# Designs tried in a protein design chat: VH-VL binders against q89xp2. Part 22

Target 1, 226 residues: q89xp2
Amino acid sequence: MTSPCKHGDRPPGRHDLVFVSPAGWRAMLDARDDLAADSLLARWPKMRWPTIRRRALPHEATGVALGLPLPPSAGKKRVALLVEIDHVASVARPPSLQQARAYAPRNWWPTLDRLDGLALRHSVDARVYGSLAWQSLTGLDYVTGRSDLDVLFEFRSETDIDRFVADVAAIETSAPMRLDGELMSADGAAVNWREVHGGASELLVKSIERVVLLDRHQFISGATGS

## First folded at step 6 (VH-VL)

Design b02 (framework fv_polzastobart)
Fold by ESMFold2-Fast, scan of step 6:
Parts: structure tokens; C-alpha cells; sequence
Structure b02 (fold): chain C 226 residues (1-226), chain A 123 residues (1-123), chain B 107 residues (1-107)
């Protein structure tokens, strides 16, 4: 399923941002008293904050499955939403490292800068997701003293994956936070970078469609089961 | 197969500290999304969630008992340990450990439980 | 804390009957709800996760529905082995909380 308005014309993938139309938000809030009663969620359409695409469960097959995390101060709340495709206004990529930097704790800046430089050298498109992404998108406090830095590394065919993850591990050794993240192939299949660095022969590969175990070589070569 | 098993004292005196160990096999608490919860059930009563520790060493304790509860893990031994201080007769219950996990946006429930261990608090 | 109110507290019915148990959350929990079956002397067994997803190996006569604050658990045709106490549980926020339980008996 494709969004009607998107600057890159790419299908939405993992961690991509989905903006719901005003009509879509009204339909959701009217249908769900629990959502309308949540004061922070009631602000979401007014502030034009995004949601993310999530993998649809069987009972959700006729719509677009979306989610949004509320900040830690609201508890560990993940709001699952279902909208009609006509209510998707636009889709965008997750924030770049540079876009998110301004919202990060100052002590994270050297790590973000090193990751940005590393990504450029390895032909990797690096973006943030998770706590820092949501903090940068909303201005709300998602990042805590316990937060990971979550980075999405979209690699290309020329990327030396083994060298790249070794360099990521080296950066983490001096980081003030745990560096979590995913390596994503051009077709949208993602795996935790640490599994690749650990030398596992089989990887837990996640896509917008499903979660599967794949041979390491299949994932690296871009041949995924979807 | 995935298994969890609770172990520890079955009899505790009032004011003492209870230490229970959950030993598991068939999964790792290093796997993203995995967690282990402690739940208790007094005889004939409802289930009460006590604590959770997850793959990222994040710890969550029931606020009603927060000052009394500590949960830790030893990934090398596949063990999770619950410590509860200042035991009282009202804490008499069957104590369970259970595997729970999230994958992306989905809570997959507490899908595998230990058999439970009855802890009696009496003089 | 999110309070989970479960009803009825007990239910007695006949083999082959349709059984419905409800669970209400004091605030919105989206689909972050599971249903458990507990037989006498046994640990709870997960039947339904994420409000409506059937756990692998669980009989298809069990189903769940609802989102937000109101949830329903259904047994389409009661079997003798279904005699148990059933609990709902929310995982939307910590602390996780359970309903009081519904004791299901056969007449």
C-alpha cells in the first residue's frame, strides 16, 4: 500500500512517519472514547505530529495499521491505530542524525557526529527512530537517562557490512548511552546491527510484512523473504 | 521447548527477606523484546503483577510494593531473581515467573509460566 | 494505575453454550490486553494476546475482541475442559494489572 503524497515516491517502510489527515483523526477520535479522553493524544492532530506504520495483524488487513508512542511521563503507552488509506495524508522518512541532534542531550552530540561521519564514508543513510526521533518530532520529553540511541542504517550494495558494524561497535565503546539500531536493506528488511556484528549465521529479519529467520548471506545480498 | 522454574524457600518468617530464583531455558534475556515478570497469587485470590526485568536490564516494580522489591538478572546463568523485604503473613501466595515479550508494537502476552512455588509466611 | 474490572465474577452454564466474559479498563489501553485460563492447581495459560490474537495451540472456540476500554472474551461452544478461572490483563502501562477473575463452572 502506497501513500498518495510523499516527496520520494517510495513505499513506506519500517519506522517511516505517517501523517494522518484531519478527517482521519476526527474519525479515530469519534470512534474511540479512550483516545478522545487522553489529553496528550487529543493534541496530536492539532500539532500535526506523525504516527508510524506498523505491521498489520490479520484482523487489521483492510486498513493501515499505525502506532504512536506516548512519552515516558504518560507511562509505557503505545497507541495502536487503524485508519483507512484515504486518511493517510503523507509519508516521510525518519529524522536524519543532523535533524535530531538539536533535540539530543549535549553529551550525545559527539556520538551522533561520529555516526554521521561513519555513515557518509560507508554509503549508509543513517536516521534516528525511537526516543530521540519522537523527541525531535514533538518537542516532548521522550529521552531519559536510561534511553538508547536508536539508529536506522540503510545500507547500499557497495557497503562493507562487516567493516561498518565493527566501526559502529567501536563508536559505542566511548558513547554515553547504549547504541541500538537496525541495518536495513534497500527492500526494507531490517536486522539488529549487533546480531550481524556477533557473527550469527541466521538473523532475525524484520519487515513491514513479517518477522523471519534468514541466512546471513541472503540478508546481506538483499534476497529477503517477503 | 521453553521452560521456567521458580525456586527458593517455601516458608519465611515475618520481617525476613524472601529471595526467589527463576531459572529458564529455551530463550535468552539478551534477545531484544524478551522479559521476565514475577506474579503472585494468594490462595483463592486474583493474580497480582510484581515486577519485570527485560533484555535491556530495564526494571519495573509494582508501586504498591516498590520499596520492598528488587529484581535482577544473571544472563550467563539464565536466571532472574526477585527479592522482597519485610515479609508479612499477607504475602503468603504462590509466586510465578513468566516470560513476556514485545515485538515492535505487539505485546505477545506472558506466554510461558513456571509451575509456581507456594511461599507461606508464618512464625 | 489502570484498574481492570471483570464481569461476571462467576458463571455457571451448560456444555455447548456460548460464554461471554467482559473486561473494562479504567483508561484507554488500545489493544494491550491478554486473556488467561487458570485451572485448579495450575499456572495460568495464555489464550489471547493483543486483545484478539489467538495464541498458538489454543482451540479456535476461544476468541477476543474490543479495543480501548471495553473488551470481550468468548467461548463459542463450552467444553468440559474449559472449566477454569479466566483473567484479563493489561500491558499498556506499568504496573501491569489483572482483572479479578471469572470462575466458570458447568451445571
Amino acid sequence: as target 1 above (226 residues)
Amino acid sequence: QITLKESGPTLVKPTQTLTLTCTFSGFSLSTSGMGVSWIRQPPGKALEWLALIDWNDDKYNNPSLKSRLTVTKDTSKNQVVLTMTNMDPVDTATYYCARGYDEDWYYYGMDVWGQGTLVTVSS
Amino acid sequence: DIQMTQSPSSLSTSVGDRVTITCRASQGISSWLAWYQQKPGKAPKLLIYYASSLQSGVASRFSGSGSGTDFTFTISSLQPEDVATYFCQQANSFPYTFGQGTKLEIK
Scores: ipSAE 0.296, ipTM 0.714, lowest interface PAE 3.5, mean pLDDT 87

Design b03 (framework fv_polzastobart)
Fold by ESMFold2-Fast, scan of step 6:
Structure b03 (fold): chain C 226 residues (1-226), chain A 123 residues (1-123), chain B 107 residues (1-107)
Amino acid sequence: as target 1 above (226 residues)
Amino acid sequence: QITLKESGPTLVKPTQTLTLTCTFSGFSLSTSGMGVSWIRQPPGKALEWLALIYWDDDKYNNPSLKSRLTVTKDTSKNQVVLTMTNMDPVDTATYYCARGYDEDYYYYGMDVWGQGTLVTVSS
Amino acid sequence: DIQMTQSPSSLSTSVGDRVTITCRASQGISSWLAWYQQKPGKAPKLLIYYASSLQSGVASRFSGSGSGTDFTFTISSLQPEDVATYFCQQANSFPYTFGQGTKLEIK
């Protein structure tokens, strides 16, 4: 059997940062001439930049499915990677709103500050993913004049979800950008906050394992422990 | 039960504006990641992608036709509209709308297409 | 724009044969590629998405492989209903682009 430390008790969740070992990068690039030929991707292991976990396709069941987005200047493409579990060096949570703030356009700061305060009041852990997260992690230009602010809202059983998304919508009305994001339960199931606010009768719920449609009340009740 | 259907004029004169409507059912453009593309195919030729509109109203137009193309949506009516100005005989083609979906690191293709509508451009 | 080149442009073969069509991108597109089947007078039908994923409801004799610039579409045992034109399509960058198509006929 393999060492318990190689499996861990806390596998990476949605938008969590996965750092691949040097040996893992070498194995991936050696297997894929197209990736090795990409000059920016060849720099990824040298700069020790992360990847994120994605759902595995059926043919990827024997490894850890990972991905990373390239910046707009490199074609704005998403690169899918596959690595052996032994080559996962470490896992980290996505950047907090405060950590990402320094890399955001100055006119986004009031919105980030309002969201941070809102999350605190509603017992929500707010993290950044998408363009701003990658810009803060790499220093590369991911954020453009048309970029959304993407926020992961991990809620707790105490969270009044309907009130929270109404407050998020209110913050967006004065924001200089579109505020996108996901509401995520403690077990890793996520749904777009706008779908919840919009009154959709069914929600597209995403997890590491699958994507399913759930009745709105079923999701909200399960998510709040009600 | 996902369906899309194109509607609009089948005959257009040179220099006129073409307006095509895609009406769909079985899904919503309010769903995150959802989009609708317009594609055309001249008789006996390859497919050519024209435009895409996403659930969040983000729009992409083929650069070769950029100044001529406008794509809009009405989420409450389940409709997407393509407008193409200054029509020319070379624009004669079957025009399709198709549902596209992307999520995470996966391209799910354009999985459901309308039947297509042949638009002939002639004097 | 990314150019998609298919090979062959046409082929004629027998029922039960293994059919292979290739698609080459002018630059790396990772796995952002789909394969479509189009029968005369009909809209295209998605067969394969994300280079190698079989669309729900599509017969298992169809498969896709490859990544980066070189992609392959295979029919393991040709059936009469498979007579059609097949197109690859990249979604790595805008504009989306299609290959020129491969016309498949039975002898």
Scores: ipSAE 0.073, ipTM 0.626, lowest interface PAE 5.1, mean pLDDT 87

Design b04 (framework fv_polzastobart)
Fold by ESMFold2-Fast, scan of step 6:
Structure b04 (fold): chain C 226 residues (1-226), chain A 123 residues (1-123), chain B 107 residues (1-107)
Amino acid sequence: as target 1 above (226 residues)
Amino acid sequence: QITLKESGPTLVKPTQTLTLTCTFSGFSLSTSGMGVSWIRQPPGKALEWLASIYWNDDKYNNPSLKSRLTVTKDTSKNQVVLTMTNMDPVDTATYYCARGYDEDYYYYGMDVWGQGTLVTVSS
Amino acid sequence: DIQMTQSPSSLSTSVGDRVTITCRASQGISSWLAWYQQKPGKAPKLLIYAASSLQSGVASRFSGSGSGTDFTFTISSLQPEDVATYFCQQANSFPYTFGQGTKLEIK
């Protein structure tokens, strides 16, 4: 588990872990017969496993839009959930590379260690999401032989983005897995690191509010409009 | 803004292999959650999903056609290629490629489609 | 495979009428359903995603509802340009499957 967010901290952002109260789970399962019928979802609140924040659909604007993936053995189903804000018990950042390491295949360890060192050198906050994160959070088998390593890189205004993604690409060349991930600005806007490394003049930028196509320079400067 | 376009032969003989290329612009298939799907529609019939390929090179083929289908991508060229072996007159259809975007934990549908290419299988 | 069954297969009605099309999945698909409009000779156009979310740029007279196995697509007031075939599609599991389509015509 990562450290929980307190009142006054940043609202839950992309990939942040959201823990729903027992009352919130009860309300969701009572409202949705399809969810209540799923045996693993019925266990989710008992195991105190998190959800993740997702972008709200227009009809979901009054609540907190959440989701969780079920493991491959349960059909790799993705579940969309909606809760009232007062049913959010706590919020935490995604697992760090070090926290997830113990749950990763041993041959991934050198790559995780290299990424951790790279992030430190570039003043980037590196977190794990996707299959490895969920495996580390639940103890369930999410990672398969085809799994990517998914890393969220929250960069700072002083970060040399082009140098950073070149170094990420260099680490991937010796990795035993595909290295996927997102570059995220302090305001929560994210783009796939590979798009940036590829030199695209326009980037598909994802945020809590929307998905937009932005000029490369607009994203790097933190501008939200296009 | 975002466009996809199918290209390939419009006439194929029975038993031959069909190769179709989807060339796209305005998005990258390296973006997490991004995928391209191939869908076909025989004249006057329903839509049939054939295959999908995603940013992480995950590939899914329709099980009823699985042994005949191969889907590949070239992310640097913004292209996705579908290969279907042993073509039969019943495979005559308009073939579409479409962008599918799975993000977070719900499906956004196939929001942008190519114009389609009619492939006729006859001797 | 998840079978998607649409009802009715065809419908003929008048401009201004409320049109309802239903789609039933052979097993639970939560909200992993989209609705498409296809005019003759053209590619399908996404109208509704996640069962009930209106695609950007699509007219507000179109709406979707339902979850699990039973889904409804509605046109609140039929316009002449709405003449088309409408398809539902599930994305809960592979293979993705489409309904057989509902052909909508004006009398």
Scores: ipSAE 0.037, ipTM 0.612, lowest interface PAE 5.8, mean pLDDT 86

Design b05 (framework fv_polzastobart)
Fold by ESMFold2-Fast, scan of step 6:
Structure b05 (fold): chain C 226 residues (1-226), chain A 123 residues (1-123), chain B 107 residues (1-107)
Amino acid sequence: as target 1 above (226 residues)
Amino acid sequence: QITLKESGPTLVKPTQTLTLTCTFSGFSLSYSGMGVSWIRQPPGKALEWLASIDWDDDKYNNPSLKSRLTVTKDTSKNQVVLTMTNMDPVDTATYYCARGYDEDYYYYGMDVWGQGTLVTVSS
Amino acid sequence: DIQMTQSPSSLSTSVGDRVTITCRASQGISSWLAWYQQKPGKAPKLLIYYASSLQSGVASRFSGSGSGTDFTFTISSLQPEDVATYFCQQANSFPYTFGQGTKLEIK
């Protein structure tokens, strides 16, 4: 579990955990019979499990757009939620690699350890999202034999991005799973690390506000402030 | 400009295997969240989803067609291939491929479709 | 499988009229619903995604609403070029399923 923070230095970004108050859960479940009928969703507020921030659509502009994935046994459904800002109790960052390690298959441990060491050397903050994150947060079975390891790499201005993604690719060559993930700048713009490593001239950049295609140089320069 | 185009035989005999290729341009199936779906429509009837393949090579096939369906992709060629075994006259339909984008808990729909190819299964 | 039922199956109305089509899911699908327009001999065209979001480049007279099991699609002022069959489609779970379609004609 990650530690909640009500007074963070930054607004919640992609993959950040959002905890909804009991009043917020009551309001959501009262408004939607389909959610109230789902046994896992009834359990969600009781277990104090988080949601994540998602991009708000125009009709959702007055609220906070949230989501949560149900485990594969429940059909891999993604549940979209909308709450009033006053119903956001706290926010937290996604689990660290060390926090998630205990919930990962044992054969993933060497890869997690290598990624942790790599991130430290490159001044990168590495967090997990996706299946392993939700398994570590809920104790439910999200990770399957086909699951990717999804890592969020928040880089700093001093990070050598090209060298970092080359090193990530090297770690993947000995990994028992596909290593997926995003490079995220301090302002919350994210791109898939594999697109950067592949030498793509245009990158699909994702943020809380939008998804846009940007020239690789524009992304790198904007993200590092140069 | 984003385009998709279906290609393959327009006439198939009962019990034969149908192979259709979707060739696309203007996007890459390596982008996170991108996928391609196959949909069919018998003359005068509703649309039926057959299969999807995503950027991560995750594959979904319609259970009503059991093991008859296989979907594969070749990202370097910008192609997605659908194979359907043991064709029957009831499988006569226009077959479409379409791009889907599904990200951050939003369903963006199938926003660009090929023109479709009519496949007739003779009795 | 989730069954999608559209109403009406067909309708005939006049240019300038307000048109509403409904779609009902056999189980809750949240907002995982899209609406498509299909003209004779053509591929479907996405109009509305995520129940209520207007696709880029689509005329503002088209709108969608609803969540859970009950959804509506509206044309605020029918134009001659709107003659088509309209389909709803759920993406809440696989297999994706479509409604049977609503054929819209002008009198």
Scores: ipSAE 0.031, ipTM 0.611, lowest interface PAE 5.9, mean pLDDT 86

Design b06 (framework fv_polzastobart)
Fold by ESMFold2-Fast, scan of step 6:
Structure b06 (fold): chain C 226 residues (1-226), chain A 123 residues (1-123), chain B 107 residues (1-107)
Amino acid sequence: as target 1 above (226 residues)
Amino acid sequence: QITLKESGPTLVKPTQTLTLTCTFSGFSLSYSGMGVSWIRQPPGKALEWLALIDWNDDKYNNPSLKSRLTVTKDTSKNQVVLTMTNMDPVDTATYYCARGYDEDYYYYGMDVWGQGTLVTVSS
Amino acid sequence: DIQMTQSPSSLSTSVGDRVTITCRASQGISSWLAWYQQKPGKAPKLLIYAASSLQSGVASRFSGSGSGTDFTFTISSLQPEDVATYFCQQANSFPYTFGQGTKLEIK
């Protein structure tokens, strides 16, 4: 008697990548004339590029709610998609800092290296999302001179969150770009790091299930499994 | 309660600059995904979107009005300011500010609007 | 710019009737569409967001559907207080654009 879930396995979180089967793409393109008419989007399945998991709207409860962003040259559109669960081929975590580095502007490299070192010192798993992530996944031009660096910081129970966000802020002062990002607890709840650094008593916490206002202590204590 | 309120001059002469202030309460423009838009409506006509400023200080202006528009925020005062140069009688309209919430793949609409302020442009 | 075209521009019907308003985008906007109600002298009120999601506190007789370029707004059973102008709005790209409005009146 076996179970697919094991002790310590985490459920899928925000920004996780979802790869759709060829049959799933065919069904979506057949149902949506706007998607089939978009030349870049019609090529998405041929290139084996991922989508991202999003929260389901009420009418989408029976399927898997997905999305993908098109690059700025294609109008910077965000496309919402819906597939049947048997059309999900695989799931992956967002790219690591190391995986994304080669696709970043060279002047971002010192900042990426500093963030990688900071994450290791604080027992944080750092990954990229947003424009740099999609550029690294597709090879398309998502990053512009106005782009932020978006980092997902998954913290652990031993992480000193206040010290960590203070150090992130210090790195940003010498960065050639704005450093945006989310702090994520082990259960997938995320908050913008700047809100925590700003000392707000209430935080806007986002998860796959919902968006809620939580006390700072409630969010932080959730990271310890209590 | 969440509220927004427009303030500024109600009468402007042609060629002058209009400055409108939106003062809000019950939410923070520092929350990820939050933004404030400016919209106008000439008497008896359709709504026209003018500008948006968001939580990340990203600014978007209607290109049909070109360099005439500037939008700024003061997070310490809970205020968003719209500046529009070279006013013309055709710019006579009710001006609204409204809160919007945008999250990844969802547009949550502009859920709370100010009451609007009528700005008349005449000599 | 994305053009939003509403149909009809105006309609007059009876209490209890089913009302349907359509909105067409000049290019694909996915589900990045909202519907607003505006009564004379008042600010617009959000009714529907993300093309089909009912705003909290809004009566269940209002609904939205569609994706891509073609969208529908429906009032299942018209009430006297529903007399207003209705607007669709896209947020797929900047500038945000509104439809021209549909004025709804009771016979």
Scores: ipSAE 0.389, ipTM 0.749, lowest interface PAE 3.1, mean pLDDT 87

Design b07 (framework fv_polzastobart)
Fold by ESMFold2-Fast, scan of step 6:
Structure b07 (fold): chain C 226 residues (1-226), chain A 123 residues (1-123), chain B 107 residues (1-107)
Amino acid sequence: as target 1 above (226 residues)
Amino acid sequence: QITLKESGPTLVKPTQTLTLTCTFSGFSLSYSGMGVSWIRQPPGKALEWLALIYWDDDKYNNPSLKSRLTVTKDTSKNQVVLTMTNMDPVDTATYYCARGYDEDWYYYGMDVWGQGTLVTVSS
Amino acid sequence: DIQMTQSPSSLSTSVGDRVTITCRASQGISSWLAWYQQKPGKAPKLLIYAASSLQSGVASRFSGSGSGTDFTFTISSLQPEDVATYFCQQANSFPYTFGQGTKLEIK
């Protein structure tokens, strides 16, 4: 279960969840023999599980480009999908840390709680993506002993980003897992938090439209050039 | 401008260990999604992928050579190193390093390659 | 390992002709495929990524299509500088594997 996204705050971006209609799934499976042959994908529309929005390739410009990760038991394959806009039933934000907590290994709980508190103090909206998100969305086993905790940190203009990423690094020091994740500006552009913590003058900024190198202060101010 | 350059011995004797260094400029392996692969090509034959190392130190080696291959990086020096043990005449090939970028759901290919270095294995 | 089979192994054609090279994967690889051009004595050059996306700076006469197991690389109007060996490569799973190459010559 997910809540509809607040599209007025920003356009749907990286890691946003997309629910495809039954008609959309039927059209995709009819058009793609490789998808129709996969037994787990047959279960996807029946369970009303989401896909994730991805950047469209040039040949996909008129459709909605989506992705779907299969769990490790199914070879940890990444499935690229394309649907017509009319087949998008709803869009939602990634699960919050609180929503994902119940599906996480118990030894991850202190880290999740520390991150939730940190985000609140810094006016950051923290959400999960990656293995823990998919496990919480599907109930399938995505998280392994090798998994990272992947967190999306949407910051605001008042956020002290340098202080925030230093605090994230401090939390990781005592964490039982590798803490990966992205800082996202209000317009949907994102960069891995480790690049920011490393003090680089240029950052590799990713958005739904493109990947670009931006100056650090340009990214922090929210001027992404997208 | 992005460049990669392979360096190391051009002649290796059977049973010796080969160490090749890829030195690059114009990008950093600290950028999320960046990786460097090693690929080889015996004279007149097809390309064979050997190993890949990502920005976060995730490493992948060709299973057919896995016990012989080690790939490491030094991000501060912009270098990636391939080590291959127990060299045999059949390993004679041009060895390339190449930059790859992985993001989300796309394979972007290996977009910039070094010029290659010919390694001959003979007594 | 996923085996990549290219056909034909070689072909000769005339300037201005449409050239088609095919690549078949032994397992489904979705769109996790790239095409490279290699001229004698040179490193490979990326032409197509994600099965059908043209690499920046590459001439528009080159194109790719296909998904799953069957892929096609096309040169719409052959130019003299296109004489080279062309390789497909899958990245759906490790190890990455290349096709055997297609040698393209002008008559």
Scores: ipSAE 0.475, ipTM 0.791, lowest interface PAE 2.9, mean pLDDT 88

Design b08 (framework fv_polzastobart)
Fold by ESMFold2-Fast, scan of step 6:
Structure b08 (fold): chain C 226 residues (1-226), chain A 123 residues (1-123), chain B 107 residues (1-107)
Amino acid sequence: as target 1 above (226 residues)
Amino acid sequence: QITLKESGPTLVKPTQTLTLTCTFSGFSLSYSGMGVSWIRQPPGKALEWLASIYWNDDKYNNPSLKSRLTVTKDTSKNQVVLTMTNMDPVDTATYYCARGYDEDWYYYGMDVWGQGTLVTVSS
Amino acid sequence: DIQMTQSPSSLSTSVGDRVTITCRASQGISSWLAWYQQKPGKAPKLLIYYASSLQSGVASRFSGSGSGTDFTFTISSLQPEDVATYFCQQANSFPYTFGQGTKLEIK
């Protein structure tokens, strides 16, 4: 279960779940014939399932940019949505590893348990996004035999990032799936863990506002500096 | 300045294997979301996507070309290599490599292309 | 595979005219579509990405619209340098597929 936060408690960040009001869904479906024709999208507001915050394109600056992935049975379509701020009913964090575990294939359980223990030891808040997250949120079949496990690692000033990503890489070598994911600082800046593990001097850092190249030391020191 | 350049043989005989190298500068394939695609265009015809390789070594090959395609990368050399087996005269085309950036909610297109290299398949 | 069909296949019009090219996908692709311009002997140039986003450095007379299956590319006031073949391309699923192209000429 993901714990919802009221709109206004905090702005939604990368991967955060956004719940759209009934009025917001009505406005979106009325504006888009392609969405209105999709039977699963018509069901989305009735089931009270979330969307996810995405970075706004320049022409979307006046609204809240959202995304919604459909399951493989519906063509694995990624739906981009735009709503007015007043149509955001609530926001929530992505599911925790523990919450997602119940919806994961049994052979993923050891990897999820190892990641949960690793995160706890390193003062990291680990959340799931991607196919497993959506399967846990909707009960629909998103996870396939080719799916990655996507994990968001929010680190703190106490976290030894180089040691943490080395341990993540070690866990992946014995995992039944590819382990993908991002390291996220307290201010919402994120980088894929493999870039840090690879030892590159520059990292491609992503935020809700932009994508930029930062020096590795700048990212790590900025993140550990609170 | 971002550049990509294709290199390889310009003449191939039927049944032979084609190997093309894309050498690039001004960006790295180590960046999350970054990829390089191979596209071909027979003279006077439409563009056809062949393969893509991404920063995390994810590879996608056009199924219509079956097992004929292999795409690999050498991140340290800034190179992506396409191999296509059992060449036929219908494979005569200009072959391009192009940079793309992909993420879950957006498609940024293929924003920088090499100049292309014409590969003729004949006896 | 997703089939992309462009209309018209060729178009001849006058400088200053509004030009409209359409692209239809055989199944829903949301906004996962780009538009390219290709001049003879040259590599394609990205003009529009994500159905409606103008590429940096591209003239504002070019625009894109649409979502799902029906997409439109517009040149608001045709200039001589716009003579080229235009292609749409979907990226909703692999394999990526292109339209057959629309050849634009000036009378």
Scores: ipSAE 0.463, ipTM 0.774, lowest interface PAE 2.9, mean pLDDT 89

Design b09 (framework fv_polzastobart)
Fold by ESMFold2-Fast, scan of step 6:
Structure b09 (fold): chain C 226 residues (1-226), chain A 123 residues (1-123), chain B 107 residues (1-107)
Amino acid sequence: as target 1 above (226 residues)
Amino acid sequence: QITLKESGPTLVKPTQTLTLTCTFSGFSLSTSGMGVSWIRQPPGKALEWLALIDWDDDKYNNPSLKSRLTVTKDTSKNQVVLTMTNMDPVDTATYYCARGYDEDYYYYGMDVWGQGTLVTVSS
Amino acid sequence: DIQMTQSPSSLSTSVGDRVTITCRASQGISSWLAWYQQKPGKAPKLLIYAASSLQSGVASRFSGSGSGTDFTFTISSLQPEDVATYFCQQANDFPYTFGQGTKLEIK
């Protein structure tokens, strides 16, 4: 279960849910004719649905860079937004596996349950992002027959990363869907779990500040991009 | 150092199938967020995007040419292959492969391109 | 498909001049836009990604701006080596589409 945090309690991180104030939505829509014309975006402030934090471009440094994905029926577009910091009303973590389960196809339930148990055993905080997360947050149809299950695995210093991703891969072998997701360190740097499991020499490490290619050993040893 | 290089026939007869190979080094197409696109440019004309294959084997083809296009990868050989059926003189163009992919809410562009290979379609 | 329209189609100006090229999308593409430079007989070179971010190793005189449907590419002080054709490209939706190109020449 996600819980909102007041603006200023902590800055929003990668995949965190950011709730924009009514005044913030008004300011954004007034500045963007293309967004104001979108009927689905008109529902966002009325339903009090979240956005997520994205990495800011250089010209966006004075504001908070946000995004939201539109469902497949609206073309799967990713909408980039910019809001001033005073218009961030609250921040919450992405939905837990248990919270998202109620909105998932029934045949995904065993996989969600196995992942939740695995995460607890490895001192990993597992949360959902992507299609299932947005379906659980909005009630809109984001999940399709081709959708991946996207899981954010926030690991701790005691986590055996190589063992953990091997266990994730084992769970995927019996899953009815493709298991996508990110391993995230405590400092917010994230990498796709499959790259780590696959033995790639380079890992594409993502953070709020940048995207960099790191040697696999550097990421696993905790020397992520500063 | 990252490199891509196109290879394949420079002359193709009408109705034949074109097969082009992109061989790359300095990166892996198993790395999350990486993809290879095929782009063509007829002499003196604009660039036209043909296809993309990414790190998880998702394939995207230009709908105008979808029935004619197949893109595949061999990650162990660092190769991406484009196949285009039923070639016509209007398909005469320089064909490029390029590394690039979109990530999150940003498009990072196609940052490294092959030198291009001119394919002439004539009888 | 999303159509990308560049203006002008060609431009002739002097070394040291400020050069501005515009690109318009037929529908909203947020910041899903890149700018490329192509010299005769060579492959395109990425200059700007995400509408406004300068590619590593590219000279600081190049810049990009805009979002939604209207985008601008600027060379603050034209150098002789900047003679080329410039293309915008959208990645908001498949198929990716390019503008028709702007040919830049020195008088």
Scores: ipSAE 0.130, ipTM 0.631, lowest interface PAE 4.4, mean pLDDT 86

